# VH-VL binders against q9uuj3r425to622: the designs that were tried, part 14

Target 1, 198 residues: q9uuj3r425to622
Amino acid sequence: SSLTEDNLIVSLVPKILAYLLDAYSYERDEEVLSCVWTTEVPLKDAFDLKSVLRKTDNVESVLNACVEKYTLSSITCSLRLCLLEFPDSLIRSSFYDYFKAIYTTYTDFEDLDHRLYSIKKCLLHLHSTPLHILEEIIRHLSAYAISIRMKDGQIRHLAKIISPCVLRPPDDLNIIPVEDTHPTLLVIDLINEFENLF
Short names: E, the ipSAE of ESMFold2; O, the ipSAE of OpenDDE; V2, 0.75 times the mean of E and O plus 0.25 times the DockQ between their complexes.

## First folded at step 4 (VH-VL)

Design n1 (framework fv_alirocumab)
Fold by ESMFold2-Fast, scan of step 4:
Structure n1 (fold): chain C 198 residues (1-198), chain A 122 residues (1-122), chain B 113 residues (1-113)
Amino acid sequence: as target 1 above (198 residues)
Amino acid sequence: EVQLVESGGGLVQPGGSLRLSCAASGFTFSNYAMNWVRQAPGKGLDWVSTISSSGGYTYYADSVKGRFIISRDSSKHTLYLQMNSLRAEDTAVYYCAKDVYEWFGESHMDVWGRGTLVTVSS
Amino acid sequence: DIVMTQSPDSLAVSLGERATINCKSSQSVLYSSNNKNYLGWYQQKPGQPPNLLIYWASTRESGVPDRFSGSGSGTDFTLTISSLQAEDVAVYYCQQYYSTPYTFGQGTKLEIK
C-alpha cells in the first residue's frame, strides 16, 4: 500500500488520536466538543500542523505543538488533510464501485446484515497499514460519537466530512461525485457498527 | 496491587524549588489521568494539578499557575510535580491520586498515595 | 471558579442515627450532554489519605457500605449515612470535577455524641 510502517504520520496517528480522546474528557463547551471534526479552521494553521506531523516522530514535539499552538479542530483538520494527500484512500479506490453496488442494493435497515458482511469481506482484503489506521480512526470516531450522544444527523454530517479519507473514486481527480452517497453511508455503518466489524 | 508512592518532599526556603515524584505500580499507568492534591496541616483538601493520560492536557489551581509544572514519564511509570518560586502557603502534605477511568479523564480519584510533606520556611 | 461549600463544618451524631452532610456548588455541575453530575464524596480518617465514597453524585464506590448514599443534582448535594458506626468518624469532603480548577468543599468533621 502507499502507507508504510516507516511513514512518520502513520506512526503518529494512534498517539494523536489518544491525545484527542483525552481532550474530549476535559472539554466542557458543548459547541466546541460537538464540532471538533466538522469545524472549518484557518488553512494556514492546519497546513502548519500537518507539516509538523509529517516531519517528526517525536511525540513530545507534536504534543507540545498541539497544546501550545493549535485547537482541537486544527488537529483533526490536519489529520484529514494528511489522509487526503495520500495517493489512495484508506479503503483503496478499487473498492469504490463494490460499495456503490452494495449501498444501491442494500439500503434498508433490514439489509444491515448484508452490508456488514460485505464490509467484513472488504476489510479482509485491505493491506495491514491502511487497515490499522482505518480501525484506529473509526474506533476513535465511534467512541467520540457515543461520548457526546450524537444524533443521526450529526453522525451523518461527521461521516460526510470523513468519507473522502475513507473511500475515494479511482479517477485522478479524487472527487466524490455529488450523486454518490455510498462513501458517507459506509462511514456511518463503520461508526455505528464498529464492535461488529473490527 | 495498585499503589502510588510519593517522594521528594522536604524543607525548602521561600523562593526555592522542589520536585516531587510519584511511582505508580499495579495498573497501566499510561492509560490514566493523574492528580496532585495537597493538604496544609490541619486544613482541608486542595486540588493542585491534573495531567491527562496522554500528557497533552494539564490543568492547575490558580494559586500555583505559572509556578508549578505537572509532568509524567510513562516509560518510568512516574508522575512529577516541579514546584518553583515556593511560598510559605505551599506548606502541605502532597498526595498523588489516580483517576477512576481509563482514557476518559473525569478527575474523581480512586487510588491515593500516602503523601509527602513539603515545608516552606526560612 | 466553582466554589464548593459544605454544611455543617462539624457534626456530632449518636451511634445508629442518621448523619446528613450538605454540599452546595456556586454553579451547576450537571453536564447536559451526558446528564451526569460531576460530583464526588471522599472520607478521610486521621493520618490517612482520602478514600472515594461516591461519584456521579449518587454512585457508590465498590467496597463502600450500603449505609452511605449520595443524592442531589445541579447545585445542591447531600451525603447520608443512614446508621452511624464508630468507624465512620472522619472528615468528609465533596468535590466537583465538572470544570477546572477542580475544587473541594472545606470539609465536614463527623464525630460520635
Scores: ipSAE 0.006, ipTM 0.536, lowest interface PAE 11.6, mean pLDDT 85

Design n2 (framework fv_alirocumab)
Fold by ESMFold2-Fast, scan of step 4:
Structure n2 (fold): chain C 198 residues (1-198), chain A 122 residues (1-122), chain B 113 residues (1-113)
Amino acid sequence: as target 1 above (198 residues)
Amino acid sequence: EVQLVESGGGLVQPGGSLRLSCAASGFTFSSYAMNWVRQAPGKGLDWVSTISSSGGYTYYADSVKGRFIISRDSSKHTLYLQMNSLRAEDTAVYYCAKDYGDEYYYYGMDVWGRGTLVTVSS
Amino acid sequence: DIVMTQSPDSLAVSLGERATINCKSSQSVLYSSNNKNYLGWYQQKPGQPPNLLIYWASTRESGVPDRFSGSGSGTDFTLTISSLQAEDVAVYYCQQYYSTPYTFGQGTKLEIK
């Protein structure tokens, strides 16, 4: 199964994001709310929930029950695990070196226009399904960051956590090397500049 | 048929404690977040506290944080408000109110009880 | 905290005439991601609990007469009663549920001239 043909992931992702958006309205502990995407959770909980969500005919029913069984951080972790199970990232690995060059050449704040142009060119070449899923996830994260007034450091941490879902290298390990920061920098730009990109 | 009935109100001394109850019937209690909203005599509405459907999340107005505890028992279809260190400014009719929402959105509070009067006076 | 301010504090309107109540929030209650205003209107008659009339600024609750309508977006909202009936004598409250603590306006007392 691939993102281009997986009708389940196309249906699952928007429902999970809608549930999270609603859940944020009831979470008044600012520390918990600010860490929904970054808090470490027991992997068993995230894997268990991922398995249930992938096999259910009623995603909304499972998510409604999650308040009683799982934390919001387990739900966000299970979503990330679903995306990591696919052989390629939302922005396909063939763009990995493209963005490495962009974030090596256009590193200053004044270079933002060049980076945005490069990102827009990439988005035009994505298949419809991964583009749609990417847009929904980034829209959600951008709105989330604004709603809790995330500082630059918090956005960077969020971007680092999300980056393997968005852009992974084309090597056999499919793991972002420690020295490569461009996937994180790309996600920062996607979140901060959502209104200018989609 | 959908109804909320508050009880437990009364006269209490400053610094005292009181526990309010709200009995729910006619709907699936465990599926909805619940609220306490108060109204001082002759004054407007003042939100006190909210508890999620599971009871896992609780929220409080700044004026009651650290003093009031909201809780629920789904098996008894009952919402509670434990009120400690009561002050004269806590004098009000306390309403129990059900969240109106669906899987994605909160719409407000659609079902309210008739209220129970709490008077904090020496 | 978001402060809700209503105007006027009291209003007298003749039967069959239009009544208009205003509500202002100190911050926007429009959530841009879903384009919804997290604002509701409640009616409270003497000795009774509040009744939900309008949610999401303009959506009428089931069973609420068509003469009640809500409008506005962001920080400025209006509740309109197009043809006042005797049963509409009450105090009306706006409420934001955009963020906690949830806050109500001070109320507008509506009475018949």
Scores: ipSAE 0.000, ipTM 0.436, lowest interface PAE 18.3, mean pLDDT 84

Design n3 (framework fv_alirocumab)
Fold by ESMFold2-Fast, scan of step 4:
Structure n3 (fold): chain C 198 residues (1-198), chain A 122 residues (1-122), chain B 113 residues (1-113)
Amino acid sequence: as target 1 above (198 residues)
Amino acid sequence: EVQLVESGGGLVQPGGSLRLSCAASGFTFSSYAMNWVRQAPGKGLDWVSTISYSGGYTNYADSVKGRFIISRDSSKHTLYLQMNSLRAEDTAVYYCARDYGDEYYYYGMDVWGRGTLVTVSS
Amino acid sequence: DIVMTQSPDSLAVSLGERATINCKSSQSVLYSSNNKNYLGWYQQKPGQPPNLLIYWASTRESGVPDRFSGSGSGTDFTLTISSLQAEDVAVYYCQQYYDTPYTFGQGTKLEIK
């Protein structure tokens, strides 16, 4: 897919995630830290930063300078925009209806094993680059959620924000309909059950 | 046309190691998940391990977990099984097999190699 | 783990007659979300690797003669050969791929009477 062919995103994503892990240890404002992925930012700032990151010879230098001009939320927003600009999501859109059926039938707490089984089957069929990027992002978010003791409602909000990067429908716009909750529910399971899935 | 050819089998002492190879030809190797399945002399089929077509996801039978490592090299169109700490119970013909599936479903294993014999004996 | 049990262990059938092999799973392999049974049937002739005959319990693999058919749902499955030919002498295995570890039945040896 596009992610397999884009060497820039393959190198950019891990560097941004590594920078964020380091930055979390220095952020003293607990409210800011808890909302790094969910805070609304001016789109112009995120678009400008994304453009600079894709054109730079030194991602770490740019990110270090960001603490004065941009917020950590601008960095996470720029990362999400990079993933949203690809024609397909990390779990390709051909799985959209597959997971819609799963999360329509197996939504109770006792159905977790059925959902995990289905997710594992999907992971067997992903190409290496999107699978690796998905694994790294979910590992990062899972560790982040644990470190700040994220509550169920916060995890749901985080999952909703991340879900378009993970699973979009197979149409020209790839926009998740408001009535479709399964991408968010999938991301919640990925975050909560990371150690059982990867 | 579509073929899988195993190699690397042989006689090995208990506690020893052996690496099996499976050379794929006639199809787009990188598009398929792959399996190792074994069959002890006179016994039935026993699934050993699977690897996703990217190599990013692997799974193992409990009897070999921690001892065997499945891997692949898409540039060489080759599947591997590194077998460590071998036991007499690992004696079997080892087949590599291609997952028959699409983006939604796993259908079984549609292409198999001829097998390579591994004998663990003193 | 899902345990697959076949019956009979061996079967002798005359040429042109119907052969029936049964397979039972210790738990349902029907995935209700897509209404598919994650069960396949394999044929293994002497000295050869297994050959996939049927997937999703009843869907015949391309190139497999129409005398082979699969039926059943949930935990109880049947492979039927409507008119036995000499080349059908083999061991037949059912396999579930509903969950890992993937498990096979113990096999049914089919011979000509």
Scores: ipSAE 0.000, ipTM 0.455, lowest interface PAE 18.3, mean pLDDT 84

Design n4 (framework fv_alirocumab)
Fold by ESMFold2-Fast, scan of step 4:
Structure n4 (fold): chain C 198 residues (1-198), chain A 122 residues (1-122), chain B 113 residues (1-113)
Amino acid sequence: as target 1 above (198 residues)
Amino acid sequence: EVQLVESGGGLVQPGGSLRLSCAASGFTFSDYYMNWVRQAPGKGLDWVSWISGSGDYTNYADSVKGRFIISRDSSKHTLYLQMNSLRAEDTAVYYCAKDYGDEYYYYGMDVWGRGTLVTVSS
Amino acid sequence: DIVMTQSPDSLAVSLGERATINCKSSQSVLYSSNNKNYLGWYQQKPGQPPNLLIYWASTRESGVPDRFSGSGSGTDFTLTISSLQAEDVAVYYCQQYYSTPYTFGQGTKLEIK
């Protein structure tokens, strides 16, 4: 699947996120709830989202029917895997070096306004489909973090797990991937400053 | 000694049903995901289905969804594949295979049975 | 579905020589969060079930001879047998386990020249 002009992904992602948000209300184990997005799940255990994408008329009904078969963490893992399979990240890889420069230059607490300006400028240049998906995912994660009162360290861990879905380096055979922190820092800002960005 | 022994293969007419069994020994059966993988005569490997150790999670190849049902009985250390609405293209040697993995990752399939032949023909 | 394509379909190599088998996936099987390639290699001898050789693209299964090695990342993978022995005559399959359905390459038949 491609994100570009994929109307099924546009409709599917909000429905999955809505299901998760509703399911959080019924999860009584606080340890499970706090780790829904960060629990390491064997890929084999992930909900088969690709199969659902081919029969998507009633995703919420399908997810509800599978509640005893799949954990919340397997559903979130499936969603992340779906996003990782797209040719490019939600924020195009062409912005990778742009944000590396931003998060290298504006590292102080006083520099938040400069980072937010840079993020807003980037958002104006995203195509409608990836922008919509990004907005829905960040809205969900922001609401989730607030609902369970996530501390800074927990938000950082969540952001680290999500960051490859949001911003990946360009896939170029002549470039050796380096583990950079700016995608994680970007996701932290997106989650913490959602109301100021979207 | 870790062993998997398949049984239940045979000749069946199109539209018929057949149930395969895989008897496991030498390991803690309920701790491992189990797979069915098939191979048509003279052709390559084709993954069919997996089931979790608990039996709570299953998955299927698109070609068999709605027709095949994977299940297990931990007390009998046995894996099953119920095959319904069989077609000529289901003709293959069916292998039972154990996951090589831990609680966090799938590493491949490390132990396989010798296979059982299913022939769907009129 | 992720399509796995092997090359060549058949390969004849002299004893003691190096054999190289390639595998391409239609989509990346690299999971960025843990930096692992969800790809394995299997050996199948005539009349026998497959035997796992390599997992995580380059990790050799216990008991597999050192002459077998796996390499590659993302979409392009290679299985190398550095010094072919008579017992290595078999069909070799790559498999992705990044997503369901799990898919195998069509196989590469390796025989003695």
Scores: ipSAE 0.000, ipTM 0.449, lowest interface PAE 16.8, mean pLDDT 83

Design n5 (framework fv_alirocumab)
Fold by ESMFold2-Fast, scan of step 4:
Structure n5 (fold): chain C 198 residues (1-198), chain A 123 residues (1-123), chain B 113 residues (1-113)
Amino acid sequence: as target 1 above (198 residues)
Amino acid sequence: EVQLVESGGGLVQPGGSLRLSCAASGFTFSDYAMNWVRQAPGKGLDWVSTISSSGGYTYYADSVKGRFIISRDSSKHTLYLQMNSLRAEDTAVYYCAKDLEYYDSSGPYFDYWGRGTLVTVSS
Amino acid sequence: DIVMTQSPDSLAVSLGERATINCKSSQSVLYSSNNKNYLGWYQQKPGQPPNLLIYWASTRESGVPDRFSGSGSGTDFTLTISSLQAEDVAVYYCQQYYSTPYTFGQGTKLEIK
């Protein structure tokens, strides 16, 4: 699989996430901090940064330089672009209809244990590289959401932005139909229930 | 009947390497997560590593991370533990154990164990 | 990491008498969403591998005699053998499977008086 073939993503993702955790403690603008993952950025900046990060042998040096040229949102956007360039999502598209059925049947809070059961089943069938990357990203987002005391609406917005990286349909364009909310709902459960899933 | 047969144990010098094998039969090997659990002479049980049914997910005890590699071969119905940079503290009987996948409502737990293979790390 | 502590370290009980082994976890192993305790008990006889006795804190594994029972919830658990038999001489271990790393208690050695 392309994710298991790309050694750069395996080394790059943890370093970017570690940099962001450190950067959060120094960011004084609470508006910027609360929107690090959801702020729209010029795509050219994100593509340029992604290109530099993939070519460098010193990720930390590039990320340190980002403080002066690129925003934290450009860094998070670059990470998302790297994941979107792979032919399949972190949870492979073969699970798309599986989760559509789950989130159609088990929609209420009292159904949480059934949804977690289904998610755990899925996680056990993922290959090591996409699973590791998924775990690291969700661990980071869960900790981030707790640290800034995100409310349900903010978590939903974050989950919607992240969902194409996590679960995409098995189509040529990898576009999530607007009527399909299950990828977003899955990411909400992953973030809120991280300790019970990983 | 479920059978787990370990092999590969022996005497190894500190810093050496050793590979353990566990041959599984009597169940659909590819449907279950598999584990290694060790027990030092006269001591209690110490979980070492878990590998998911697909082989895509692995977990390790902190004491063995970076030194041990768990793997499986579904075509041979065999679980492996590659042990590198061995230390005296790794001396133990190593058990192969079958675990129910996390989605199973009765588990996860270690429902079947092999008889163990002794690994001795000394001069 | 969840630390499992058993008590006592060893006990001697006469044949036909009740044996009680306790297990305490450093944090709750009760998952509120499904109301299950992620706790099991194992028996290890001399020279043999461990055998599963109890899972979900109180569910007896198939083939295990009814004199064995598990109880407790959250952080405090008990394994009870109502009428000790000679074949019950073993070391008993509790184990949590709430989170990785999976951890065992230090073991309780049960002997005949």
Scores: ipSAE 0.000, ipTM 0.426, lowest interface PAE 20.4, mean pLDDT 83

Design n6 (framework fv_alirocumab)
Fold by ESMFold2-Fast, scan of step 4:
Structure n6 (fold): chain C 198 residues (1-198), chain A 122 residues (1-122), chain B 113 residues (1-113)
Amino acid sequence: as target 1 above (198 residues)
Amino acid sequence: EVQLVESGGGLVQPGGSLRLSCAASGFTFSDYAMNWVRQAPGKGLDWVSTISGYGDYTYYADSVKGRFIISRDSSKHTLYLQMNSLRAEDTAVYYCAKDVYEWSGESYMDVWGRGTLVTVSS
Amino acid sequence: DIVMTQSPDSLAVSLGERATINCKSSQSVLYSSNNKNYLGWYQQKPGQPPNLLIYWASTRESGVPDRFSGSGSGTDFTLTISSLQAEDVAVYYCQQYYSTPYTFGQGTKLEIK
């Protein structure tokens, strides 16, 4: 089913993000905490957890049980896999070339206002469900990055990992070409400028 | 040794303004959310305001919202409370208190200053 | 806002006896996702600032004597002082840090009988 019609995702995403927010308070290993979203995990664990989370009516109960069996990185990976299963990204693929043009034309510091204006115009044209999910995810990542005082390089790595969930090309492969950096650059702007965009 | 030292309290007329300061030492100041908590003479503890460690989130009690402004200066390791439009009901000892580091700022306060008295009267 | 109500308002206990102070929240301060109670207890001696005694409803702060213990969950919490000592004369406050505005109980004044 399409992302715009999936009522389960609307309830699932905020609950997972709330759980992660709380879990950050108890993680004392700064290295682990800084890599929660970027650490590779056994794919079986992530797929198994994703399957359970999508089928359960009590997400909080499942996540509470998960601390014994899964890592926080398995939870974040499962969330990303849920979004990657949909044929279109949170910002629909019809905007792919729009943002490619924006990030090719407005690359300097002085161009930030132009990029933000372009992003705001895009957000006005998103359906309510993908817009809501995007806002919740970026709100979370922005606050997470600030709380652990992420450096620019760490934010870029996080943005690269998240970018396929946010913006994918409209071709049959639906894979971001390695030479296309605009999805990553868009996510960096979304994270850094959350207060100015939502 | 973690220390918090408040200053700036005093006598002020109703409708007046006053700025409190809290000098912090012995910890990485910007990593911790900071609070102002007040206590009227003979009364209990009353939370006033919280500012996040990175300074981009502030929270206020309804009684002071729009009148008080919490801020911090990381280079000076100092927390501030700008109090405007003061009322007799604002008379209290104002404590500076440090939260345990937590991302949301929703935490308990492990270190408190000695307090500074603010008296609002004619 | 979450309202914190303590009982009793004042309590007189003989040296060496048990003192029990109760705290009730108007809403649950138990966060189901981590199964933690966002509840702390503070001790304030005359002329001094508050001192943290207990956090997460039952975890004793470093340096706090074993005779202090916290218990309870959700909306009902208890601070217990076993074998009361003269130095325990103080006002005790519970505080929720589940959500802003942070709120304190009205305080319980503990004195020696």
Scores: ipSAE 0.000, ipTM 0.436, lowest interface PAE 17.6, mean pLDDT 84

## First folded at step 7 (VH-VL)

Design p1 (framework fv_acimtamig; at its last look DockQ between E and O 0.04; V2 from the best seeds 0.00; counts 0 for: pae O 12.9 > 2, placed apart)
Fold by OpenDDE, look of step 7:
Structure p1 (fold): chain C 198 residues (1-198), chain A 123 residues (1-123), chain B 106 residues (1-106)
Amino acid sequence: as target 1 above (198 residues)
Amino acid sequence: QVQLVQSGAEVKKPGESLKVSCKASGYTFTSYYMHWVRQAPGQGLEWMGIINPSGGLTKYAQKFQGRVTMTRDTSTSTVYMELSSLRSEDTAVYYCARDLEYYKSSGPYFDYWGQGTLVTVSS
Amino acid sequence: SYVLTQPSSVSVAPGQTATISCGGHNIGSKSVHWYQQRPGQSPVLVIYDDSDRPSGIPERFSGSNSGNTATLTISGTQAMDEADYYCQVWDSDTVVFGGGTKLTVL
């Protein structure tokens, strides 16, 4: 069951991202484009869309058919929901303390090289599937951030939204909201330093 | 159409290094993993390693760990494989092979292959 | 390390069915891919995910995988099918090839 679910997500995520990338090019409203990942949407819509996406063999067709019904933010929210349903975060929760240590030790801008080294080391130890999905997501977000000229605050907000998909604490069910910010900081580094890490 | 064009044949001495290039065209270069596979004369296929779409992450077969380096140049859509400390046993045809568009949990397979590069290592 | 075992050679008369086996521990739980390599040429994917055919591969090529054996079947074998065939799987973040089988069409 877990394998089938993983396979579904592996096939689904790249297709959704590809669709979004294409959709960005057609979106003329800069305000809409700037908050595709951060805009709140009705959870019902996101869950409904997720349900449909998980049952289809043609993601692109479904998304095209739903273009009038769902916003881009609904799609991104649905994607996040799919990722959150993974048995574990893209970076295994077993690495949570590792990254906590990194971001408690290397907090200054001058410590970037040390953080990047540590991050890269961890990435090299990830399984191929989670690593691939992580890479695709971060690549997408990095490119998106650049395209809309995101400011640091916007990147932080984006990172905060995505971080639960990337790195969860081992007892994430008991830690809501997560008080630690190191997962968010990790995603910031992943987005900002994509070319150096991937 | 997808094309993987590799560099030409090389003759090397033991202890030297080889560097084979694989130029990709006909698809989004930065979306696919690339693998290197070699084949000694009259022998089977041997996997050497994998490089991710951006080139920042690599995984090598244990046999080649410490001797092989895979890199990518996105500006030229080219992947490189360098093998150092060459031995006579490294005489082989070296292939670049494109992975599928995205990894499945069941693992990768190779839908396109380069034409191969013969590298002969002889004293 | 995970090992795939293939027969070194298989012979078949034209028009007959060729069967190439690929043995591996619990290989049925893995996805098996097959490659054809003609003399002096690069390998070509002929079967992926146990039984799926890429575009351009003849229907006479089929695959199955169960238990400890994956099988490539070539029905109505033709002279052009004479080649080396390799099975391949993914294990522990490593690509693993079988030793290859030389198919001779008599």
Scores: ipSAE 0.000, ipTM 0.552, lowest interface PAE 12.9, mean pLDDT 89
Fold by ESMFold2, look of step 7:
Structure p1 (fold): chain C 198 residues (1-198), chain A 123 residues (1-123), chain B 106 residues (1-106)
Amino acid sequence: as target 1 above (198 residues)
Amino acid sequence: QVQLVQSGAEVKKPGESLKVSCKASGYTFTSYYMHWVRQAPGQGLEWMGIINPSGGLTKYAQKFQGRVTMTRDTSTSTVYMELSSLRSEDTAVYYCARDLEYYKSSGPYFDYWGQGTLVTVSS
Amino acid sequence: SYVLTQPSSVSVAPGQTATISCGGHNIGSKSVHWYQQRPGQSPVLVIYDDSDRPSGIPERFSGSNSGNTATLTISGTQAMDEADYYCQVWDSDTVVFGGGTKLTVL
């Protein structure tokens, strides 16, 4: 099933994000809080939680009942797994090379307005479901980054972790491996410029 | 010697916009968040929002969302605050204030403040 | 919308101890910061993280925070201490100030 056909994911994402936002206010270990989205967790824990979350109609109750069993990083990982199992990314993969060109051409701070214009143009072409999910995730990550006063290196690391959910290549080609950085750079701009983009 | 130097006083009419600048010196500009706080005559301090001067990440107080925009110019170490659709109630002294970096048991607190910019909104 | 409550004024005689309260739900779980603002001047940080003094702030300024009340204490109060005093916390990505307390030294 595609993102445009899965009505459950459109309701699940905001509920998980609301739970995380509330949970951040109770986490007093600031090192743990700074790594909620980036800490690697056992795949089994994330997989199990994902399965439960996709079946429930009461996300908050499930997460509250299992507080000791699931870390916040397990919750963020399970959300990412939900998005990764869709065949296309939130920004449809047909934009992969479009943004590769943008981020190889407009690399400087003075080029920010050109990049933002390109992002806004792309957002107008997204189906309402992936657009809604993208906006909610970026809103959350922007608020989270502010809340813990993330530095640029932390924002880049976060963006790298989330980028496969946001923008993936359309083809599985046997080509020379290249470390493509434009999906990460795109997510950095989405987070930093949320108020100007959405 | 940390300094935050703000632009001069302004007189505005209702419906106009204001834009206040805050030039930082004596520290690494992009390493600290900047806040804007205002104070109406005879009143208390009111937080308006926060900006990360490095990447431009912002959050605005709910009261000002849709009217306030905070930007920065890293080449001049300057933060800007723009408030649109001014009303007489927006008459205040506007301050920029530097946020100390994260520390284990604290939230943001403001160790250095600008001198303040009086903005008067009247017919 | 987290709320901090301060008395509107406190009066003390010179040399006496002034106590300024800052009330908030479970404020003892938050870090409380205090600012002094003299007439016509910008605020100045006098206490941060409940009880720590910035360099240059006299030892007669102290702070505490427990339960639902944080307190700024000024011992040996001097005429130059006449000012407005504000408490401040960070709550849910929002800065919250108290309403301010005018300290008068008679």
Scores: ipSAE 0.044, ipTM 0.692, lowest interface PAE 6.7, mean pLDDT 87
ESMFold2 (binder alone), look of step 7: mean pLDDT 93; pTM 0.952

